# Ledger of designs, part 44: VH-VL binders against Putative glutamine--fructose-6-phosphate aminotransferase [isomerizing]

Target 1, 262 residues: Putative glutamine--fructose-6-phosphate aminotransferase [isomerizing], of Saccharomyces cerevisiae (a2p2r3)
Amino acid sequence: MCGIFGYCNFLIEKTRGEIIDTLIEGLQALEYKEYDSSGISIQGDELESLNIYKQTGKISSLKEEIDLYNLNKNLPFISHCGIAHTRRATHGGLRRANCHPHNSDPSNEFVVVHNGVITNFANLKALLMAKGYVFKSDTDTECIPKLYKHIYDTSIELGYNLDFHVLTNLVLKELEGSYGLLCTSSHFPDEVVAARKGSPLVIGVKGKTDMDVNFVEVEYLDQEEDYLKLNTQTKSSGNVLAAAPVKYNTCLRKSPPFVHNT
Short names: E, the ipSAE of ESMFold2; O, the ipSAE of OpenDDE; V2, 0.75 times the mean of E and O plus 0.25 times the DockQ between their complexes.

## First folded at step 18 (VH-VL; framework fv_becotatug)

Design V7 (from S8 with heavy chain V50L S56T; at its last look DockQ between E and O 0.84; V2 from the best seeds 0.00; counts 0 for: pae E 2.6 > 2)
Fold by ESMFold2, look of step 18:
Structure V7 (fold): chain C 262 residues (1-262), chain A 122 residues (1-122), chain B 107 residues (1-107)
Amino acid sequence: as target 1 above (262 residues)
Amino acid sequence: QVQLQESGPGLVKPSETLSLTCTVSGFSLSSYSVHWVRQAPGKGLEWLGLIYTSGTTRYNTPFTSRLTISVDTSKNQFSLKLSSVTAADTAVYYCAREWISTGQSDYYFDYWGQGTLVTVSS
Amino acid sequence: EIVLTQSPDFQSVTPKEKVTITCRASQSIGNSLHWYQQKPDQSPKLLIKYASYSFSGIPSRFSGSGSGTDFTLTINSLEAEDAATYYCHQSDSWPLTFGQGTKLEIK
């Protein structure tokens, strides 16, 4: 069973180590079974840079992969958007190249994690290969970030300055099939786009006031549709978490922060 | 201009340690890992191992007990030491680079050094 | 360990002819196969990455194809400077491995 998870903090300092731990813990909590691969994307040392770490095997193999780079886990981020994925082998084999996240290009201008099936991926792949994009995997997901970059670059050439949400809608118009996806971009460093079609997604927000969120269901390949719901209380001073199905795609500007109570 | 240049003694006695240096220029060490590959006379290429810019290494299994790869980023130098050499270690030794600036590793080599022949002989 | 088997080991070829070199992997490696050219007394040079994608500055007469276990490097109109040994290289699994090489000579 495949799972996607995103985590954002806004105006609340979190270290790289804390961010990595939160992403990995989110994947473990999302489904309580072993996966054949996992991956994350986080900001690099530059604010507009994105790094991808992924590996076949258990979550411990992902942790070992991350350790190869001996990252400065104490590096602080006042705001950060990260994404993560786990999967069972479905269409691609157990190759590291087939792990999510997938990128648009060597500079990771767009990075995507995805659950679902893009039924027109063969046509999209052929089109993007003709435009010079290098495909490294057997997965349908790889078309998505490359399509993002193609449409983004075209919009810049035509003189547009698209919001990430608008760009995402243009990308989604070209996709056929089902998806739950998260996208981050070096061009939109403070943002994560969440989109769904035929796949559940849930968004949680933690803050000083009542939560007002849109969420989508998490789709399990062989299970009933599940909803993550939380009780909401209106006690004074308390942070409140709630979740609801997302009807349309959503662009999150700045993370749902874990803010200290005041 | 990307350059990698191997250097070291051309002759090493059996049972001693082979020591080589790869001096690099024209690219950022933070964006690339360096691999070592050797080629015995008249034979094909054999991958020995790699080092990430963080200093972490990975070695081909037959060499794990004998091979040490290191980096000195202040000098733009990578080093290879192979202990307890025999005649079978006679080869041209290459260093080669791999793009890793975004945490990803593709494990193909876009630029290679010129190579240095090391002969193991008494 | 993934074994890459090239064919032929050696070929004497006439200028302007089309040359094909094959590489077979002992198990599926997707498209994680790369081709290198090594001229006499020189280091290897990357020609093709990911089975079919030309590296920057490589003449268009070089092309690659294949996926899974069977791969081909093609030189459409051989030039004298193409006399070299050609190696395939897989990056799918540890350890990284190379084919045994295919040597091309000009008749």
Scores: ipSAE 0.518, ipTM 0.743, lowest interface PAE 2.6, mean pLDDT 80
Fold by OpenDDE, look of step 18:
Structure V7 (fold): chain C 262 residues (1-262), chain A 122 residues (1-122), chain B 107 residues (1-107)
Amino acid sequence: as target 1 above (262 residues)
Amino acid sequence: QVQLQESGPGLVKPSETLSLTCTVSGFSLSSYSVHWVRQAPGKGLEWLGLIYTSGTTRYNTPFTSRLTISVDTSKNQFSLKLSSVTAADTAVYYCAREWISTGQSDYYFDYWGQGTLVTVSS
Amino acid sequence: EIVLTQSPDFQSVTPKEKVTITCRASQSIGNSLHWYQQKPDQSPKLLIKYASYSFSGIPSRFSGSGSGTDFTLTINSLEAEDAATYYCHQSDSWPLTFGQGTKLEIK
């Protein structure tokens, strides 16, 4: 069993340290069972860069891992998307390489955290290996970010400039099995894609004002209606309000889709 | 051209401290870690430890009490100090680089220095 | 620590022959195995990373395979210049460890 957590700040300044802390705290909140590995992805020093930090062991081990790189934790971000994962090793063994997030390539063009099982990963892996992709893990998840890159590169070669949402839909069409996943990309700064099929995924939105309810757009792929649970948190009550599912895209961007006064 | 070059005394007396320097050129230090590996005469390779550009180190367990690795980024130099040496520490000592891609380590060595022989003898 | 055991320790071969060197890990390391070539009086050189991916500039006659605990380095058609000691290396767990080496001599 795995847990995924994403944190996005849009037009609200947060420091790298605050972002890291939030992601880690999110993981801790998910820790209802003994996890043996964890990881995060955050924006690098450059706008079009993503960093990945992951380690086996407890969350403290992840923190130690992050500290190895002596990051500027005071670096401010007006907008930022980070993703996090915690894992209990069931497939592939307890290895750092098997920890999430997984990347598309050494430059981390696409980064994914995943809860679920990709049943056709062997075929995908074979295809992607034939194309020169280097696999470093024994996880089925590793094919996802590489598939993102493959489809992205192919689309570019064909003269298409796809947005992150469309690209994601193309990726998801190729995936079989179950998944709750988050994806970030250096090609799409300040965006995060969330998708689910058979695996649980919850999205929470916090408004700027005490009474604001923000909505997230959700798009359904295929003929199956898989609804995401949307929770909104207000400052004043600490209550999470359940929002009605709305059918839109799965990509979170800089602009919040809708703000309603409750 | 990527270059790593080890330097230091070729002879060290028992119980003294072995001190070596690895000078690197042809690449930016910010994207790499440096490892030390030694090879006793006619023997295999033994990993000693690593250092990141941040100064953070990791040592192989047998050497934790005797080994110190440091970096001077201004000089592009990495240093190894091994205290209380014995004849068992006679070896060719290599520094090797590891590329750190955007915050991830792969822990394989793409380039090695030529190595420097250190003999421990009275 | 993870122990890597290579086989054979020594092999004498003729040019153009196919050579196979094996490396066995004491526990599963996925594909976190790398191969190095060390010629006499030279430093090791990276040949293969992550079990099966050739490093830049490495001749196509070199290939790697395997996963888990059993790995193989293959030289499809041996050349005289391939006389060297070959080492496997694991990066799965601390400490990093090497195989004992396989010395390849050319007849």
Scores: ipSAE 0.378, ipTM 0.750, lowest interface PAE 2.3, mean pLDDT 86
ESMFold2 (binder alone), look of step 18: mean pLDDT 90; pTM 0.929

## First folded at step 19 (VH-VL; framework fv_becotatug)

Design W1 (from V4 with heavy chain Q104E; at its last look DockQ between E and O 0.60; V2 from the best seeds 0.63)
Fold by OpenDDE, look of step 19:
Structure W1 (fold): chain C 262 residues (1-262), chain A 122 residues (1-122), chain B 107 residues (1-107)
Amino acid sequence: as target 1 above (262 residues)
Amino acid sequence: QVQLQESGPGLVKPSETLSLTCTVSGFSLSSYWVHWVRQAPGKGLEWLGVIYTSGSTRYNTPFTSRLTISVDTSKNQFSLKLSSVTAADTAVYYCAREWISTGESDYYFDYWGQGTLVTVSS
Amino acid sequence: EIVLTQSPDFQSVTPKEKVTITCRASQSIGNSLHWYQQKPDQSPKLLIKYASYSFSGIPSRFSGSGSGTDFTLTINSLEAEDAATYYCHQSDSWPLTFGQGTKLEIK
């Protein structure tokens, strides 16, 4: 059993320390019986950077881990998105490497926390490994952020700047199984994508006053969209990943959709 | 250019404290953790401990009572002190760096110092 | 602690031959196994990270494989400059540990 938690502050200044505390508190609230690992992802010191902190053991172990890095906890953020995860080891052993979040690469271009099972992860992993991606864990989740990066890079090579929503839909099309997931990216600062298929996901919005939540878009299973077919162009990447119309249970995005001409 | 260089006395008497310094250049200390590893003559590698960017440390269990690792960031220097030395502490001592991948550690050593031989003898 | 056992301890080989060194872990470490080369009177040099990924600047004749408990370093075509002692290293659990080393001599 796993729990995922995301926290976003938008145009409300929060310090790094406050953000970390909020994420940790979120994890504590999710704590049920005996979780044996936890992790968070937050923005780094550099622009468009993401950091990952994770550790086996209790949440206190995660706190200790974070403290090892001597972070400036007073660094203010006007807007920020962080994600967190806690788990009881099931798929994969109790190893730090198997803790969430998982990344696409050492630069953490894409970071994912996941609750569920990706049933086709072996095939995805094989594909991504063949493309040079380094896997560090035994989890099925690790293929997700790497897939994000692969699709993102491919789209850029093709001359497309896809928004986070479209990119996510392309990723989700390739995933089989059940999932609740959160994804952040250095390419999409101050954004978080949430998706679910067969797993519960709850979204909360808080403001000083009654807020209009129209800035958060939710896509449901009954909605169909046509997306970019990335495999139609024979570029050398040999990518069999085709973007076709997909149906998803729930997709959440903050940014308006990007209009691209195919 | 990435450089790590160990320095210290080549000879230490039994029961005294072995003190070494690792001077680093060519990289930011904020992006790496520094480890100490030793190698007895004709033997394998033994991990001693690590110092984190916070200044906190972790030591290998056999050395917890005798080993102290510290850092002087102003000088780009790491220090190792090993107390109550015996002949068994005779070894080449290495400092090595570990990359911190944006908050996630890769627990392999990409660069090593040249090592410094310390002989414990009366 | 996790014990890494290398095989063989020593090997003498002729140039251009294929060399295989094995490392066995006392417990499963996934792919958290790294390989180092140490030439005489030199410091260790990283060759392979995470069982199968070559470090930057490492010749293509070096490769690694394995997962779980059994790992292999392969030198496809041995060169004279490859005379060294090779060490496996695990980063799965504290304390970090090394294999006992495999000394490779060139005939």
Scores: ipSAE 0.675, ipTM 0.842, lowest interface PAE 0.8, mean pLDDT 87
Fold by ESMFold2, look of step 19:
Structure W1 (fold): chain C 262 residues (1-262), chain A 122 residues (1-122), chain B 107 residues (1-107)
Amino acid sequence: as target 1 above (262 residues)
Amino acid sequence: QVQLQESGPGLVKPSETLSLTCTVSGFSLSSYWVHWVRQAPGKGLEWLGVIYTSGSTRYNTPFTSRLTISVDTSKNQFSLKLSSVTAADTAVYYCAREWISTGESDYYFDYWGQGTLVTVSS
Amino acid sequence: EIVLTQSPDFQSVTPKEKVTITCRASQSIGNSLHWYQQKPDQSPKLLIKYASYSFSGIPSRFSGSGSGTDFTLTINSLEAEDAATYYCHQSDSWPLTFGQGTKLEIK
């Protein structure tokens, strides 16, 4: 049992410390007793740069790892997308290299957290190693960010300028198995992509004041084999309540907040 | 131009404290952690410890009671102190850096200092 | 603590020959294995990181391979300047450890 969590602030200033705290709090809400690894990815000091912090053990071990870097926690970000992962305790020894997030390359051009099993991992790894990608872990997840970079670089060589959600669709077409997935990229700093196949995914939106719900822009990437059932009541006739299942995979784009005072 | 330069006395008497500095230039101290490694004459390499950007340290177990690593960022200097030395502490002492700028620490050393020989003898 | 055992301890080799140095870890370390070259009276220099990834500026005649417990450094078409001691280094577990070294001399 693994937990993934993403947090985005858009045109609402948050400090690096606040972003880290929010990601950690998200993991703590998902964590059960006996989790054995955790990690986060956040933007670095430079525009488009991404950093990864991860460690085996409890969330407290992740906090200790982050503290070693003496980050400027007061650094402000008007917009930021961060991702996080935590994992259930497993049998046998743990390696920090197997913790999520995983990257595409030393510059962290693409960074991924993932739940599930990529059944064609061996074939993807062989292909990517032949192209010079260095695998540091035993996880199937590591092929995903490397595949993102391979497809991205190929598209640039061929003269394309792909949107993140288009790139993601190309990546997902090459994956076999099940997944819940979050990806961020230095090439798409204002975006996080969420995708699912056979796993539930929940998306929350929060504004500073009462929000007019008449317009919220969200882009969806669908995998027709699976669905997310909403556990909220919907409108119904009289005193009868109804709920409907929803199938989707999602690429999140943040819209400006819309507010009406009521 | 990346440089790490160790300095200190070449001779230390038994039971005294060995004290070395590593002066660095050509790179940002916020993007690297500094390690100390030693090499006894005719022997292999032995990792001693690391100082993190936070100022906290980790030491190899045999040295935890005798070793102190510190930094003075205003002088671009790292220090190593090893107390209660014996002839077994005779070695070339190196400082070495580890890149950490993307947060993902890999604990390999891309640049090493020149090394300084310290002989423990009366 | 992970023990790294290199083979051979010493080898006298002819220029232009292929040289293979091995490193065996006492337990699996994935590919968290790095290679350094130390020329006489010099400090170590990083050659290979993560078993097989060449560090910037390293001649292409140096290559690395392996994972788990068995690792190899290969020097294709040896040059006279390659006379040095070679060390493997693991970064999988604390404390960080090095192999005992392999000394190459050029005939």
Scores: ipSAE 0.616, ipTM 0.810, lowest interface PAE 1.4, mean pLDDT 81
ESMFold2 (binder alone), look of step 19: mean pLDDT 90; pTM 0.927

Design W2 (from W1 with heavy chain V50L S56T; at its last look DockQ between E and O 0.56; V2 from the best seeds 0.00; counts 0 for: pae O 2.4 > 2)
Fold by ESMFold2, look of step 19:
Structure W2 (fold): chain C 262 residues (1-262), chain A 122 residues (1-122), chain B 107 residues (1-107)
Amino acid sequence: as target 1 above (262 residues)
Amino acid sequence: QVQLQESGPGLVKPSETLSLTCTVSGFSLSSYWVHWVRQAPGKGLEWLGLIYTSGTTRYNTPFTSRLTISVDTSKNQFSLKLSSVTAADTAVYYCAREWISTGESDYYFDYWGQGTLVTVSS
Amino acid sequence: EIVLTQSPDFQSVTPKEKVTITCRASQSIGNSLHWYQQKPDQSPKLLIKYASYSFSGIPSRFSGSGSGTDFTLTINSLEAEDAATYYCHQSDSWPLTFGQGTKLEIK
C-alpha cells in the first residue's frame, strides 16, 4: 500500500515551511496504519532546481531527515509544485535508496513518485543500462524518471521541443503494468504532471477568498483541452473540493490565471 | 577558492583528548557538510563522522562514546575531539566536504584538506 | 557494515597501458560507489562519483562502471602522474566505508 500526494500554489505566496508541512500533512491523511518509508520533492534555493528528501520508517523519520539540512523555512515561493509519497515495499528491501521520490540523474532533471507495478521494468532497466544509466535502487519505479530523461534528451538531439504532457505521453507508451504517478522536472518548472492506470485521480482546487468553482485546463489523450467544474464544500478555516472518481489517461498542467492552491 | 586546513598538536599522550580544528573557506557552510576521516600510517581510510547544518552529529560506531564534532560558524571552523586516545589513534586526520545543494545526502567527498598527523605516544 | 574488497592490492604498470581496478561490495549498493586517487604524501582526490560519473576536471582517461556489487575503475592510457593508491568508497549504508586500496606504481 502506497500513497502519492501533490501540492501546487500558483500566484499565492507560500513559504518553504508551509509547503513542506502541506506535503507531509497530505501523506498523513492517507490513513495507512503503518508507513515503511516516505519522501518529498520541492524546489531548492536556485531557480529550477529540485531537491529530494526521503527516509525509511515513520513520517517522523522523514521530518528528522529534512531537519538535518536546517533549511530556510521562511523562503517564499509565489508559485511552487511539490510531490510526496509513502511506500510499502514493492521491489527490493527496505533501503533509503528504494524510497520515493526517484530521480533521473544526480541533477534531478526528472523526479517521480509512483504507485503500482511496472511489469516490463527488467527490459526497461536493461535498455537504460545499455544507454549508460546507472541504477541506485531495486525498485521498478526508478526506470520511469530515467526513461523521461532518455526520451527528453533524444527529443532535444532530434530538434524537438516537447511540452511536458507530450513527453509524459511518450513515456507512458513504454510502460506496461499499473501506475499512479506524479512527475516534476527542472526542465518544466512550476509544472507537475499526473498520470494513472487503474487508479482514481482526484484534483482539489481552492480559491483565496471564498468557496468557488475554479476551472482547470486539462488535456485529454484523445480530446481537446477542456475545463472542469467541481462540486465543493467549505469551512471557515479552509476549502475542500470534492470530485467524483474519473478515469484519466492524461497529464494535468496548471494554468496561471485559474488556480489558487492552499 | 575552496580550502580546508586541519590544525592541532602533532603529539598527544595516551588517555588524553585529541583536539583538532578544520578551518574552511571559499564555500558556504549552508551548502556543504563537513566530515572527518583518518588514515593510520601505511593504512587505508576510516570515516569518523560528520556534523550536519542543523548541528546534529553522526559518528562511526567505534567512536560514539569518545568522539565530539562541532562547528563555530562565525569562524568557519570545525572541531574534532577524541577522548581516551591510545596508540591505535595515531593517524593523519582529514576534514572533507560533501555538497548538498540538491537536497540529497550524497555522502561522497569532493574536496579534502591536506591532513594533519597526530601521534599518540607517551 | 558493508565491506569493500579491491583487487589487486598492488600493480606495477607501464605508461600508456590500460589499467583496471575492481571493487566488490559485500551487499548490493546500487550505484553508491565512488573512487578516489591518493598520490604519495597527498590527500585523496575524488575521481568518479556514483560509479560512472566523472568529477569536474578529471582527465578523460579515467572511467568507472558497474552497479550492485561489482565495480571497475579503468585508466585507458596510463600516465606517469597516475602513480597513486586508489580507493573505492560506498555511501549506501552507515557507516561509510572504503576499500583497502589499490596501489599503482609506474615502471
Scores: ipSAE 0.567, ipTM 0.782, lowest interface PAE 1.4, mean pLDDT 80
Fold by OpenDDE, look of step 19:
Structure W2 (fold): chain C 262 residues (1-262), chain A 122 residues (1-122), chain B 107 residues (1-107)
Amino acid sequence: as target 1 above (262 residues)
Amino acid sequence: QVQLQESGPGLVKPSETLSLTCTVSGFSLSSYWVHWVRQAPGKGLEWLGLIYTSGTTRYNTPFTSRLTISVDTSKNQFSLKLSSVTAADTAVYYCAREWISTGESDYYFDYWGQGTLVTVSS
Amino acid sequence: EIVLTQSPDFQSVTPKEKVTITCRASQSIGNSLHWYQQKPDQSPKLLIKYASYSFSGIPSRFSGSGSGTDFTLTINSLEAEDAATYYCHQSDSWPLTFGQGTKLEIK
């Protein structure tokens, strides 16, 4: 059994320490029987940076791990998104590398915590490896942040600037199985994406007053979203070279080999 | 330029405590894990332990009872004390820094000191 | 602990030849393997990080590959200055461990 927890403060100042405590407390609340690993991702010291802290063992081990870094816990954040995970090792051995969160690359462009099973992870992994991605873990989850990066980079190369929501939808189209997942990205500061298929996910909103939760956009993937709108998000950079509407094919399975037109 | 330099006595008597200091320059200890690694003559590399800026240490299991690593950030130094030495502790002792990636579970030693030979002999 | 076993222990080669050194881990370590070069009377020098990434300033003739349990360091065209002992190192699990080393001599 695994648990995922996300915490976001928006326009409410919180210190790094408070954020960490909240994430840890969230994990503790999820603690059921014998978890053998835990981890968190929070914003780093640099702008648009994400840090990952994870460790095998009890939550206390994670705390100890975090303390090793001697982080400035008094650093204030007016807005921040953090994600956390606790797990019992099922897929993959009891290794730190198998702990969540998982990242896309050493720069942590995309960070993911995940509950569930990606049934087509072997195929995704093979495809991503063929693209030059190196896998560190034995988990099915690791393909998710790498897939995010792949689609993101491809979209940028094609001249698209996709929002986190659209990007996520493209990723989810490629995933098979069941999942509850949270994703943060350095490309999308102060945003977190939550997605579920078959796994439960609860969103809570707290404010000074009764707030309308309508600001949380919930989309159902079964809706034929006219992805044609992706064609219109051209990078407003001035050289409108009318690149022919390159059908952004984000499907790893269907994407013709990128013929680098040299 | 990143530099690490080990210093200490080249000779230690059996049962005494081996004490070494590593002085670093060109970087702040606050950003790196620092390690001690030793190499017996003609042998391979053996990891001894590490310390972080917070003072937290981790020791290799065989040395937990004898090894103490400390740090003085004000002097850009960290130290190794190995008690109850025997001839088996004769080695070149290296200090090294390990690059910290806040997004990775893996580390590597990017810079090493020149090493200092310590001989345990009566 | 994770045991790293290198092969061969010793190799004598002629300049310009291709050299391959293998490191095997007792368990899967993903890409958490690093390679060091140690010349006589010198400290180890980092060559390759994370199995396949060359460290800054390392000549292009050095390359690394592998994942899981099997790793390889390759010197594409050996130079005289490459005479050294090469070590693999794992940072996947505590305690950190090294291979026994591969001594490379140049004829």
Scores: ipSAE 0.300, ipTM 0.729, lowest interface PAE 2.4, mean pLDDT 86
ESMFold2 (binder alone), look of step 19: mean pLDDT 90; pTM 0.927

